# Ledger of designs, part 31: VHH binders against Type II restriction enzyme HgiCI (hgiCIR)

Target 1, 345 residues: Type II restriction enzyme HgiCI (hgiCIR), of Herpetosiphon aurantiacus (Herpetosiphon giganteus) (p25258)
Amino acid sequence: MNYQRSFEDLEFNAIKWWPQELSATVAEASVLPILISSQDLFISILKLSGTHPEQIFDVINAAQISANLFLKHLVVLADYGGEMIKRLGKEFQEIFPRMDSTLEYYMNYTFKGEQYTYIFKKLPIKGLDNSKLAIDGKAIIEIKPLSDLYRDMIMILLYGSTTEQFNLAGLEKCEIGTILGKNEIIYTYITQKYLYVSRITNGANTNSLGQIAQTYVCDILSKYLPNDYSVTRNGKILLSDLNSQDSTKTSFDILVEFADKKVGIEVSFQVTTNSTIERKAGQARDRQNRMHAHYYWIAYVIDGAGNFERSGAVRAICRYSDCTVAYSESEIAVLAAFIQEKFNA
Below, E stands for the ipSAE of ESMFold2; O stands for the ipSAE of OpenDDE; V2 stands for 0.75 times the mean of E and O plus 0.25 times the DockQ between their complexes.

## First folded at step 18 (VHH; framework vhh_3k1k_2)

Design aa1 (from z01 with G55D; at its last look DockQ between E and O 0.01; V2 from the best seeds 0.00; counts 0 for: pae O 15.8 > 2, unsure alone 62.7 < 65, placed apart)
Fold by ESMFold2, look of step 18:
Structure aa1 (fold): chain B 345 residues (1-345), chain A 122 residues (1-122)
Amino acid sequence: as target 1 above (345 residues)
Amino acid sequence: QVQLVESGGALVQPGGSLRLSCAASGFTFSSYWMRWYRQAPGKEREWVAAISSSDSSYTYEDSVKGRFTISRDDARNTVYLQMNSLKPEDTAVYYCAAERWTFSSSGTYDYWGQGTQVTVSS
């Protein structure tokens, strides 16, 4: 079996997005991966929704995107967080006018220079919050139909900035409705907003996602490897430094040992592009040389749409590794086969 | 076959009221935005009012706002225009139109009625 993959072979076998069985765990740690993985669909919906102000609901239904996931995109883009949503709910009756004849609340909004009146179908409700909207934590992966509550919230988040009440409850932030159907700017606007959000949150969430990634690999390796192999998260090996007379303990994301044989494994799953893969690439040659000097092996588990945007780094890792696999169970089984081949030979 | 048929046009005195109806057939009425337009002799056709397919959004031209009310009855495939406090300037042929965006057409798809005459005079 050819364990030293080319970039093209590795990318062909890549899943690019977190495995579905990890969706809840990843969502609990960060909602950003599911937002990024659904971003192209979200952009397509906005591009196709420029004819009239409620066209977007027909497009949402046709696209079969979950209503809570669509709403979460708007919440993130508007920076309309849970405290703003609670405030909107508490102050709803003071913000929006009501028709005396029907007791229904309404908002006057603008779409392409025309003023419209939208009649709320469900709002106001008591206790409006992120939990009722299923937009926090692992609730984001639940499939929610486009209910009257979601329609009301989406209308507010799209058009709130165009109302006379724009200065209340953060509604000035609710502007995405003004770019519907404007293909020239939608892609740049949305991707730049998500790049900005990903840079702010990656430092805060990276360690948690890294631990999830390592645990998944460890669990699968333990399934395919003999029980007398030692599989250790954050394992350390005493290795010589090739530029000095000293030896140092060198950490690997995963260390597999049997008798005097060792494989050090580095794991990186990144749905956003960042510099982490560049660091691993810059270290790859030295780490391989140090492992080979002790007759040990080094392997990499590399996946995620963001990592593959850094093709030079991934090519370097492939060149300076004994085994490189993507992040599916079948790919990690290939890594297990590599380890067994080297340990039994 | 697609058809929009307006009715209810009449001669009324200033300050009077009139309700126009537009009966639709041959298409899925509930999926369309419905609009009213009007055209006085020698003038461009101008929009008057619109109501969303969900009936949650509506809009009016400024000169009729507060006097006209658009509504729809999807069970009867009919859109209405209730016109109150009528003025001589409201004299025109009133047309209903149906508009929908579709994936296959990548844009709007319009149907038009033949119109109904409204005359406001003493």
Scores: ipSAE 0.022, ipTM 0.573, lowest interface PAE 7.9, mean pLDDT 85
Fold by OpenDDE, look of step 18:
Structure aa1 (fold): chain B 345 residues (1-345), chain A 122 residues (1-122)
Amino acid sequence: as target 1 above (345 residues)
Amino acid sequence: QVQLVESGGALVQPGGSLRLSCAASGFTFSSYWMRWYRQAPGKEREWVAAISSSDSSYTYEDSVKGRFTISRDDARNTVYLQMNSLKPEDTAVYYCAAERWTFSSSGTYDYWGQGTQVTVSS
């Protein structure tokens, strides 16, 4: 078997697009790039919204951001997942008080140390969920006007933490309203929060494209490798520097181990062009050398139309890889064969 | 008594390395985000690196990416900043800051150290 492949050989075996069985999961994960691309606009909106508690709506309208996209930012930052939204919908009448005179529900909240009351305009409604709000999957790309429902949800997500009901329906993290107009802290808050949330969600739900890709490869490898082989995601190996006596832990997307033998595997599936493959390529030579110095091996699973557009990077990886395969079951089986051959030698 | 004490600052040549430490006491260290700031002469204090309390997630200012590494040891109540490939423009007083990641309207960090001087010069 040809384990060291040229760019052309690799591309020939490449699928370039997500497998059908992963399409739904990928669709959900695809929201992240949209959020990232709109993050600066979102931050700008927050910076401009600090004068009064409902100024955010004027700014949203002026910025012409889709209401569902804006809400999605808030939802993500508050770690307010789909289940929480459903729960909010179901328990709404138990969470928020109702005015006896008008029968309207309302929320008392704090903004800049002052108490305010927001009267809900649309909530409660039946069937509140991600789909209803168009914040799931591909629905996030749909343009939605700032309706009363979105206004209600946005207010909850902004100020929920300041309400008496903060301990209900997971409102504790709904706090972005408290930093509106505070330019010096908003950027830091948002970026750090996104990092935090992204890592949590990636770890828990494998909702990132990278994690999806890794999981797929791991699952297939596990099917083809002996049961006594250890297959782990995000494995680390202590490797000494080639030029020093210092040792550093090197991370791999997947680590396969048996006895004293190890194969580190890097996985990259990119439909669109990004810098990830370039980074991997830039590190490839050193990583291979270090692995070899310890009598370990390094392999790559590389696929995606976007990656193959970066031919220089892929070629570099192919050159400094012990085994390079595409992103299919049959190709991953080849990787498994490589691993077994090395481990049984 | 809450205290943050930075250490490790020194004079180094360009291309050199330093490891800063910030020892915390008087509060539940593991519950706080830790941050490094720096202030160069005549410049405003700027954010350098941050590390979360919950999952040790980290982020860096663009100019230090790939050169600086933030880490934390909750058992020792200490946050570190490994600085490699130091440049003259990295010369500054480096400050450690702690913030509980429950955002209040104050927008201020809960605790600050006194800073440690890092000088990069040939």
Scores: ipSAE 0.000, ipTM 0.210, lowest interface PAE 15.8, mean pLDDT 85
ESMFold2 (binder alone), look of step 18: mean pLDDT 78; pTM 0.784

Design aa2 (from y03 with S54T Y58F; at its last look DockQ between E and O 0.53; V2 from the best seeds 0.00; counts 0 for: pae E 4.8 > 2)
Fold by OpenDDE, look of step 18:
Structure aa2 (fold): chain B 345 residues (1-345), chain A 122 residues (1-122)
Amino acid sequence: as target 1 above (345 residues)
Amino acid sequence: QVQLVESGGALVQPGGSLRLSCAASGFTFSSYWMRWYRQAPGKEREWVAAISSTGSSFTYEDSVKGRFTISRDDARNTVYLQMNSLKPEDTAVYYCAAERWSFSSSGTYDYWGQGTQVTVSS
């Protein structure tokens, strides 16, 4: 089997886009930077919104934050995920009462110790979900005006915990409305909640696309490699410098080890063009040489439309790689075969 | 010129009903929270009902809950207070007020009406 592939061979086997099974995970990960970057603005909005229960809408408009992004913040902080949103949509009529006279749905909520009634303007609607609200994946970057639907959702997320329905609708954490204008606690509250959410999400999902890609490859390798092989992420190998007697630890996205044999694996999946592949390419020759000097091997998992747009970099990697495969299970299986062949030799 | 003009105040018997109106002019009515206040003789002015600029949120003083209904018609630049089951203790001058959010706002109302007299007496 030819493990040293040309650019053309590699591209032929490439998937170029995220597998469907990873799409959701990738989408979620891509939202995090946007949330982080807009966090301060979000906090500011909350600080300025403490006078009236719907003041938040005026402040949102003034701040020029997209309604969907604002809602996403609330959703994240309330741990009100996509499934909950769907459920809310489906069960809305069972959750919230209707006015006898107008048949409009409404919720009673508390703001600053006073009870208010909010009449929903758009809800209930069919097909309420993350997509409908444009709070998932790339949709989060779309500018959405503050529509009636967003107002309805925002009100639920702000004040849900104060409603009689808080237990039935899973609205226990929908409490941001209770701290509006309380400047002394908002920052602490938000930061703590984000940390909490981050821990939960990090525990379940890798926060970076790179990590997601690596994890996927690791999982597949583990499936195809013998159990006695060690497969680790972010492994390090002490390698001597070719030009000196000095040794340095070299890190790999994935390190596979068995006995005294080692394969360092670099993983890069980029749908959009970035500098990562260029960096890897620039280091490829030296890394291979050092690995070879120690009778180790280096392999690459390279895919993504963005990476293939940088053909020079990918070609360089192919040239200075012992095994280069694309980002499919079948391709990773080829990598596994390579590893086994080397380790059994 | 900004104006809030209340109307509908009258003498009614206990258990009676009145509908107050507050007609607004001279400002963007739809952007304002609207409130009804009342002031009885010798008493402090107290808020009775409030409705958000969007008309979606409203609140009432406890003593009028279930009896009074606030509503607004932005097309007519008018806020209403439907008062049912009136009691002698509801006797007061009723005022409408308009408030709009601003970054510099300290919770003060921007505009007040002159009031309309509501008297509930047998």
Scores: ipSAE 0.787, ipTM 0.917, lowest interface PAE 0.4, mean pLDDT 89
Fold by ESMFold2, look of step 18:
Structure aa2 (fold): chain B 345 residues (1-345), chain A 122 residues (1-122)
Amino acid sequence: as target 1 above (345 residues)
Amino acid sequence: QVQLVESGGALVQPGGSLRLSCAASGFTFSSYWMRWYRQAPGKEREWVAAISSTGSSFTYEDSVKGRFTISRDDARNTVYLQMNSLKPEDTAVYYCAAERWSFSSSGTYDYWGQGTQVTVSS
């Protein structure tokens, strides 16, 4: 069996997005993967919502996107984080005026050159934060209907920059309403903003997502491999440096061992593009040579929509590996078959 | 059948007040934005005021802002236009309209009333 796959074969077998059974665990570590996987739906809603300032609510309901997930998209794109949401809630009565006739709070906003007045239905509330909005951690996967609270928050995040109060509580950041229905501008705006937040998230949460990816691979390998094979995360091998007689401790994301035979496995699942796959690609030839010098093998589990945007790096990995597979149970079973063939040959 | 029926148009003196009503039937009133338009003799119909389907957002044409107030009563399927400080240039036939975005056509449907005459003498 030919385990040295082409880039095209590897991508054809890729799942691109985290498996559903890991959804809650991944969301606790970072909400960015679920935001990226729902991005096309979010963009479609913005494109269809350019006729009236509240039309977006009809489109949200028709798209059946959860209200908290839609709000999280706005929060992330506006960079209107939890500290600003708390400040908005704490200072709400000082920010927004109250109508003399009804004592309801309101905001004057602009949509396509026309001034509107919006009357808040639920705000203010005590203790406004990300938790009450269900937009952090695994709460993001809970299904929330478009309540009056979500309507109020969405109106603020869309139009806050167009109010006279724009200089208060970070409302100048709340500008997405100005691009509704403007298809070319929406694509550019979303792409630029998601690239920025992807860099921030990768710097903060990369280790957690990496460990989730490794654990899943280990669990599946243990299911398909004989029990007397050792499967360890972050395994280390003393390998000779090919330029000297010295040995160095070399780490692999997963190490599979039986008797004196070893396979080192590198795992990368990245829904956003980053430099991690480039580093692995740059090391691939040397690491393969050093493993082969000891009659060991090296394999890679490569998946995630972002990794496949780095086609040169992935091609290099495929070239300098003994086995490459994508990140599904059936693909990891192929890796298990490779390991058994090499250990039993 | 869909029907919008305006009422309350009258002859008034400058500085006077009127309240127009538009009773709706034959459609789900709470799903529609309601608008008022007016048309003076020899002129094109012009926009006056609008109120969202929930009543939460509203807007006015500049020349009537501060003098006119739009409101809706969904229990009675009725939209209102309170007109204060009336001027001779407010003389027109006033029309109500209902507008709803349709996913099927990616556009809006408009229903129109027959109009009610407002005359501000002088």
Scores: ipSAE 0.232, ipTM 0.694, lowest interface PAE 4.8, mean pLDDT 84
ESMFold2 (binder alone), look of step 18: mean pLDDT 80; pTM 0.800

Design aa3 (from y03 with T59I; at its last look DockQ between E and O 0.53; V2 from the best seeds 0.00; counts 0 for: pae E 10.6 > 2)
Fold by OpenDDE, look of step 18:
Order: structure tokens, then sequence, then C-alpha cells
Structure aa3 (fold): chain B 345 residues (1-345), chain A 122 residues (1-122)
């Protein structure tokens, strides 16, 4: 089997887009940078919103933050995930009371020690979920105005903990409304909550697209390789310089080892163009040479439409790779075969 | 010119009902929180009810809960106070006030009406 592939061969086998099974994970990971970048603005909005229970809407409008993004912040901080949102939608009529006279649903909530009533304008609605609210995946970058639906949701997320229904609806953490305008505590509160959420989410999900990609490859390799092979992420190998007696540790996205045999694997999946593939390409020749000098091998898992747009870089990688495969399971299986062949030789 | 004009005040018997109206002009009514106040003779002015600019949130003073209802009609630039089960202690001049959010404003109302007299007496 020819493991050294041309650009054309590689592209032919490429999936170019995230597999469906990873799409949700990738989407979630993609939201994090946006939340981080807008965090200060979010905090500012909260600080300025302490006079009236609905003042936050005026401030949101003034700040020109998208309603869905603002809501996403609230959802994250309240740990009110997609499932909870769906439940809220499905069970809304059971959660919140209805006025007999107008048949409108309402909630009693507390703001600054006073009890208010909020009449829902859009809720209940069928099909309430992350997608409907545009708070998932790429939808988060869409600009959404403060519709009645967003207002309703925001009110729930702000004041849910103060309602009589807080236990029934899982609204215990929907409490940000209680600290509006309290500048001295808002920052600490938000940062602590984000850290908490980050830990939970990071523990469950890889924080970066790169890590997600690596993990996927690692898992597939582990499936196809013998159990006695070591498959590790972020592995390092001590390699001597070709031009000196000095040795340096070289890191790989994935390192596969068995006995004295090693294969370093670089993984790059980019739907959009970035500098990662260029960097890898720039280093490819030297890395291969060093690996070969130690009788090791280097392989690449390269995919993504963005990477293939960088044809020069990908070609370079193909040239200076012992095995180059795309991101599909079948392709990774080819990589596994390569590894086994080398290790058994 | 900004104007708030209250109307509907009258003499009524205990247990009676009144509906107060506050007609606004000269400003963007829909952007303002509206609040009803009352001032009895020899007493301080106290708020009675409030409604958000959107009309979605409202609040009542404890003594009027269940008896009074605040509402607004943005098409008519009017805020209402339906007062049921009136008591002698509800006797006061009732005022409407308008407040708009601003970055610089903290708890001050921008506009006040002249008030309307409500008297509850047997």
Amino acid sequence: as target 1 above (345 residues)
Amino acid sequence: QVQLVESGGALVQPGGSLRLSCAASGFTFSSYWMRWYRQAPGKEREWVAAISSSGSSYIYEDSVKGRFTISRDDARNTVYLQMNSLKPEDTAVYYCAAERWSFSSSGTYDYWGQGTQVTVSS
C-alpha cells in the first residue's frame, strides 16, 4: 500500500467537513471564544442594569450586543443547558401559572426585594431549544434583536431563582438578576461562575477544535492498533539535531510507540484557513529528517476544506510525510496499517 | 410640551370602584416606565403601582394588591389604574409619573402629573 500520498490522492479521500458525530462537539467548542471575547461587555451590561427589572433590555440595546449572545451568556452561567431549555419548553405550562382573565402565562419574581409580575409575551412556544434561540454552534454569531421570545427567556434566566417555581423548573441557578447593578460583586460572581462552568465543560469536552480532532484520531487508532501499542496525545520524543550534538524534545499531536519503534502523528483539521497547516508544513522536512535519523516515522492526518485551500502547505506535508491520510475512520485505519507494518518490520 | 394629565378621580363609597387614567403627551410614552403615586393629607407621597415600558412587568404596593390593577395603552399614550374595593384609607390625590432609563438616572422620575382627587367616604 502506498502510504505516501499526493495532494490529489489525499484530497480525494478527504471529508473536508466535520463528521456529523463531532458536529455538536465542535459547535460547542466554537462558541467559547465568542463568549470569552464578549464577557467584558456582558459584565458591563449587568453593572448598568440595576435600577429596574427590565432595564437590562435597554442596556442590551444600547450596548448593541446580540440578544442570542446575551442569552447564551446567561444560559452558560446558569448552567441551563440545551436539555433544560427543551424541558422548559415542553413543561412550560406546568411550570408557570396562567392568568384566568387573559390566559397569559406569568411569573412572579423578585427584584431588589420587591415582588414583580412578568407576563410572558411569547412563551410558551413549541420547539423551544438551542437552535430556536440561535444560541448553538455558528448561530451564535448571528445578530438577533430583542424579540419577545428573547425577552421572555432572559427574564427567566435572570430571575428564575426568585420564583416560586425555582425548584420545579431547575431554575435554582437562574439568579443573575439578583445582582444587577451590584458592581462590587458582579465581576467576582461572573468570573467564579465561568470558572465553574469551564471546569465542567472542559472536563466533559475538549476545549479546542484541535484537541477534538486529535482525540478523534487517537480513539480510532486505538481501535485499530494492537492493545500493546501505546497511543498518547501530546507525546514528546527526544531527537538530536542533524547539525549538532544537541537534542531537543519534539512534540507530536499523537505519539504511537511499541518497543523501540515510534510514530509521531500530526493532526490538522481546519474547515477554514489558518496558519496551523503552514506552520506544520514549514517544519515538516526537518521533523521527518530528525525522525528518520532515529529510525522513527512521522505521519499526518490532514483534512478540512480550509487546509486544502492551502495546497502548497499540504503538498509540502505530503512530500515530507511517511504516511498522510485524511480524517475519516477508513483513512485512519490506513494509518493504523502503516504503523503496524513499520512496527512489525 | 410634556404633559401628564390624570383623570377619573371622584367621591365613592367604601367598596366602590374607580378607574383612573393618565394621558401622556409630548414624549415617547412607550419608552417610559409608568408609576402611580398617591398622597393623603398629612402623609408622604407613596407609590401605588408601576408598570414597565413594555407593559410586561408590573408591581403593586402591598396595601393595594389584589384590589388595584395597573395597565397601559401605548396606542393611546395612557396608563390606567383600576381601583376596586376601595377603602377610606385609599383617599388621596393620585399622581402618575413617567420614568425613562438613562445611564445617568437613578430613581428619578422625569415627568409628573397634577394629580386627581380620590375620596372614599360613606
Scores: ipSAE 0.828, ipTM 0.933, lowest interface PAE 0.4, mean pLDDT 89
Fold by ESMFold2, look of step 18:
Structure aa3 (fold): chain B 345 residues (1-345), chain A 122 residues (1-122)
Amino acid sequence: as target 1 above (345 residues)
Amino acid sequence: QVQLVESGGALVQPGGSLRLSCAASGFTFSSYWMRWYRQAPGKEREWVAAISSSGSSYIYEDSVKGRFTISRDDARNTVYLQMNSLKPEDTAVYYCAAERWSFSSSGTYDYWGQGTQVTVSS
């Protein structure tokens, strides 16, 4: 069997997005993948919502986006974190006025140069936080209807910057309502905000997503490989330098061993583009040569929508790989077949 | 067969109160923003107040803020304008209007009533 895939064959077999069985685990580590996969829908909703200040609710319902996911988009873009949400809830009665006649709280906001009054339907509530809004951790994958609480929160995050109280509780950050229906700038504005927020909020979680990706591959390999094969995350091999008599420890995301035989495996699943795939591509030829000098093999598990935007890097990896597979269970089973073929030859 | 029928216009002394109603038929009332407009003799029509389809948002023209209250009763397909502290400058024909936006279209669609006369004079 020819295990050295072309770029086109690899992409044809790719799943591009995290497997559904990992959705909760991935969401616990980072919400960014779920936000990116729903970004185009979010942008479309904003483009269609520029006629009336509450039109967006009809568009959300028609788009069938989960209300908590839509709210999370606004929270991330506004940089309106969980501590600010708790503060908003604690200080709600000091921030927003109450009508004497009905005792309902209200918000005066601006849409397209006109001042409106919004009457809160559910707020204030006891203990407002990210958990009650289901916008953190694995709760983000729960499907939530557009309730009165979500309507109130969305109105605040869209229009808070246009209120008299804009300098309280971080409301000056709540500005997305000002661009509703402005098609010329929405895509650029949202994309640039996601890049900025991604740098600030998700940097540390990249290592956790990498560990999740490696563990998934290890679990599937262990299912298809004999139990006497050793499958190790972050394994190291002592390899000779080609033109010296010294040896260096070389690390692999996954190392599979049996007797004196070894396969080093690199894993990259990235829904957004980053430099990791370029680094792996730049190292691919030298790492393959050094493994082959010891009669070892090197393989790659490459997937994720962002990685396939880096076609030059992926082509280089395919060229300098003994086996390249995508991230589905059936694809990782092909990797297991490759390993068994090489270890039993 | 869309109809908007205003009622409640009358002659009122300055400082008095009046309640206008607008009964709607022939369309899904709960899907529409409702507006009040007025037209004084020899002047162009101007908007007065608006209320969202959900009833959660409303806006008033500056000269009527604090004196007028717009409300809606979806069970009766009726929008109201409560007018307090009336002034001679509030004398006008008052019209109700309905507008909506739908996901399948990019436009607003307006229906208008026939109007009801409000006269504020001693």
Scores: ipSAE 0.006, ipTM 0.470, lowest interface PAE 10.6, mean pLDDT 83
ESMFold2 (binder alone), look of step 18: mean pLDDT 79; pTM 0.792

Design aa4 (from y03 with A98R R100T; at its last look DockQ between E and O 0.35; V2 from the best seeds 0.00; counts 0 for: pae E 8.4 > 2)
Fold by OpenDDE, look of step 18:
Order: sequence, then C-alpha cells, then structure tokens
Structure aa4 (fold): chain B 345 residues (1-345), chain A 122 residues (1-122)
Amino acid sequence: as target 1 above (345 residues)
Amino acid sequence: QVQLVESGGALVQPGGSLRLSCAASGFTFSSYWMRWYRQAPGKEREWVAAISSSGSSYTYEDSVKGRFTISRDDARNTVYLQMNSLKPEDTAVYYCARETWSFSSSGTYDYWGQGTQVTVSS
C-alpha cells in the first residue's frame, strides 16, 4: 500500500466537508467565536441597563442584538446548559407560583434592593429547549426578535438567584441582573465568568474544531489498532536536534506508541482557509527528520476544502510525511494499517 | 404637552375600597414606567406602587402589599391603583408619576399629576 500520497491522491480521497455525524458538534463549537465577537456589545448592554429591571429590553432593542444571542450569553454565564433549560421547561409549574385570580405564573425577584413581581407572558410552554430558543448550533446566527418567550427566559436568567426558587431550578448562578448598571464591576465579572465557563467547557467538551477533529481521528484509530497500542492526544516526544545535542519535547496532535515504536500524527481539518496548514508545512521537514533520527514516524490526517485551497502547503506535508491520509474512517484505517506495519517490522 | 390627571379619590370607611385612575396624554404612554405616590399630612411623599412599561413587572411598598394593585391600560393611556382594605394610615393625596427614561440617567420622574385626595375615616 502506498502511504506516501501525492496532493492529487490525497485530494481524491478527501471529504472536504465535515462528516454529517460531526456536524452538530462542529456547529456547537462554532458558537464560541460568535459569543466572543459579541461580548463587548453584551457588556455594553449590561452597563446601560441599570435603571430599572426591564430596561435591559429597551437596550437590547436599541443595540440591535438578536434575542437568542443575548440569551445565549446569559445561559453561558449562568452555566445554565441545555439540560437545565429542559428541566426548567418540564418543572416550570412546580418551580414558579401562579396567581389565583388570573392563573398566570409569576416570579418574585429583587432589583437594587427592591422586590418586584414579574408576570410570565409565554412560560410555561411545552418543549422548552435550546432548539426552541434557537440558542444551539447554527440557529444562534439566526436573527430572532425579542419575543415574550425570550423576555421570560431573560428575566429568569437575570434574576433567578434573587428568587425564592433559586435552589429549585439551578438558578443560583442566574445573577447578572444584580450587577446591571454597575459599570465598575460588570466587565470584571463577565470576563471572569467567561474564563470560568471556558475552563469548564474545555475540560469537559471538545469545544474547538481542532479538538473535535483530533478526537474523531483518535477514536477511529483506537478502533482499528490493537488494544495494547497507546493512543493519546497531545502527546509529546523528546527529540534531539539534528544540528545539536540538545533535545526538545515535540508535541503531536496524536501520539501512538507500542514498545519502543512511536508514530506522531498531525491532524488538520479546515473547511475555510487559515494559516495553520502553512505553519505545519513549514515545520514538516524538520519534524520528519527528527522523528526519523529516532526511528520514529510522522503521519498526517489532512482534509477540508480550505486546506486543499492551499495546495503548496499540502504538497509540502505530503512530501515530508511517512503517511498522509484524508479525514474518513476508511482513510484513517489506512493510517492504522501503516502504524501496524511499522510497529510489527 | 405631557399631562397626567388623577381621579377617583374619595372619603371612605376603614376596610373600604377605591380605584384611582391616572389618565396620561402628550407622550407615548406604553413606553414608560408609571408610579403612584402618596403624601400624607406632615409627611414626605412616598412611592406606593410601580409598573413597568410592558406591564409585566410591578412593585409595591410594604405597607400596601396584598391590598393595593397597580395596573395599566395602554389602549386608554391610563394607569390604575386598586386600593382594598383601606386603613386610616392610607389617608393622603395620591399622585401619578411618569418615569424619565434615559440610557444615561438613573430612574427619575419628570411629570406628576395634580393629585387626588383619599381619606379613610370612620
């Protein structure tokens, strides 16, 4: 089997687009850049919303931010995930009281030391979830007006911590309403919370496209490789410099090891063009030489329409790779075969 | 010109009920928070109830909670105060006020009505 592929051979086997099974995961990951890009606007809205508890809605309208995007910020900051939203929907009638006279559900909350009552306009509803609120995946880019449903959800997320029900629906972290208009603390608060959430998310989920791509490849390799092979993400190998006696640790997206044999694998899937593949290409020759000097091997999983638009970089990768495959299970199986062949030699 | 006109004040017995109305004109009523205030003889004016522009949020002074109800009818440009279980302590001139809306200002009120007298006495 020919493991050293030309650009043309690689492209022929390429999928170029995200597999359908990863599309949802990729879509979710794509939300983060949107949140980051809109963070300053979000902060500005909070700063301008300190006069009365519903001023936030006027400011949202003035700022022309999509209601679902604004809600997503609140959800993220409150660590109020999709499961919690579903629970809120299901248990809503048990969480919040309703008026005897009108049968409307309501929430008592505190704003600037004063107690208010909010009458829900749309809640409770059946089927409350991320999808219905358009705060997941690609739906987050859809422009949504500030409907009664969004108003209700926003109020809960802003003031939930101040309600008597704060412990019933995980509303303890729904506290952003308490800092509205407090310009001196809002920025710090929001940035700290985002960092916290990011850490949690990074620890728990593959929230980057790169990580998603690596995980997929890792999983497939594990499927096709013997169980006694070690397959790890973000592995490091100590490699000596070709021109010196100095050694440096070199990281790989995936490291496969068995006994004294090692294969470092680089994974790159880019639908749109970026500089990542160029960097990898620029380092490819040296990395291969160093690996070879230690009787190790280097392989690449390269795919994505964006990467193939950078043909020079991909060609360089192909040239300085022991095995180059595309981003499909069948292609990764070829990589597995390569690894086994090398390890059994 | 912005105008607020209160009505409905009367002499009532303890335990009685009154409904106050405040008719608004000269501005987009539905865009503003509205409040009821009262001023008893020899006392400072105090807020009694507030309602959001949307009508979705409202608040009451502690002494009137459970007895008074604020509401609004945007079609009629009117805010109401239903007062039940009235007490002598509720005797005061009641005023309607419009909140000043601004992104740069804290909640203030810029317009008041002439007030309506509520007297609770045996």
Scores: ipSAE 0.788, ipTM 0.916, lowest interface PAE 0.4, mean pLDDT 89
Fold by ESMFold2, look of step 18:
Structure aa4 (fold): chain B 345 residues (1-345), chain A 122 residues (1-122)
Amino acid sequence: as target 1 above (345 residues)
Amino acid sequence: QVQLVESGGALVQPGGSLRLSCAASGFTFSSYWMRWYRQAPGKEREWVAAISSSGSSYTYEDSVKGRFTISRDDARNTVYLQMNSLKPEDTAVYYCARETWSFSSSGTYDYWGQGTQVTVSS
């Protein structure tokens, strides 16, 4: 049997990012997975943009990334949320000086030790918010060209921390311009910053992402398993505690059952790291022993770049599981084959 | 062949004004940042001003801020330097340059002209 995988085999089969089939559904629940799926392109743009402060616009156009998606990357990294964007819009004329000769607004910013002046081409505008920038909800899938409004916003998000008015409207957070073209730093900085921002911004959407992940696994299992198998989310099994003979209801993310046979399945898809995989790893030995005492099996669906950064936890899960697969249709089909093998034995 | 031709240098009195022009040919002018440099007798060449390819960003050396204005006219393939409130210390040969994509804190990138002499004296 080849169902009990090593960490290396599991990672080799991992997709690490959300399946394309889920992109629209995930956009309804959170913008974070769309940002993560485009992160490598975003990083490449930053690496190629270190020569002049406006070089980045030529690189954005060459990469053909949608301007709103690129701006959303900057907004998330800067932690420059919708309230700060609204405040920037309302207070724009108080924050940025205006030239006497042209009446155009401008900002003095610094790039690699030199001071520059940028002339805003579209800002200020009435009603600046996330909706007008098309960076919230399903709007981030819309393809937007690099307009003057997006150019102005990108310049602020890149260089705002270097202006004299940096203490207004949250501009001190707008610092990504300091790492442009610094290849050794960029990947680490962006990955670390996304992990930090993920912890502070995930609160409202964490449950819906977990539900989406479980539903995807359930749908695929139902496709590959016989119709008389029961596939349920958040199933509970009454299991004996091995050291006290007490019995407790034990929850699994997915429960597959047929007659007196059961497989409990744990699902973790984490593109950013969190402690969920470590909790599952700490429980893995005991849960496997308790399932085996009842002639049941336990399996895991483990994926996401963040989970694989916790290699010790994932190795423990692989060791104490009957089947471990990654998160793709072909991998979940392997899980279905495991279940059928055990239920037909 | 890339060519940059500076003009407009003259002898002026302190406090006077002068406008320099740099006519560009042989390349796509609108794709490049343009710079002005100057070199006084016996001194190193120093940068004066720069303007982005779009014209939306610019920077000046500290001693000329508020007195000099860089601009560009892409239809005429020309970069300008408007120099006001001229001082004897502004006396130099002025060069325009096309900036390649390498960062530089001093010196001339690509220049092809002999420059234009600006002399500020009574």
Scores: ipSAE 0.013, ipTM 0.532, lowest interface PAE 8.4, mean pLDDT 79
ESMFold2 (binder alone), look of step 18: mean pLDDT 78; pTM 0.783

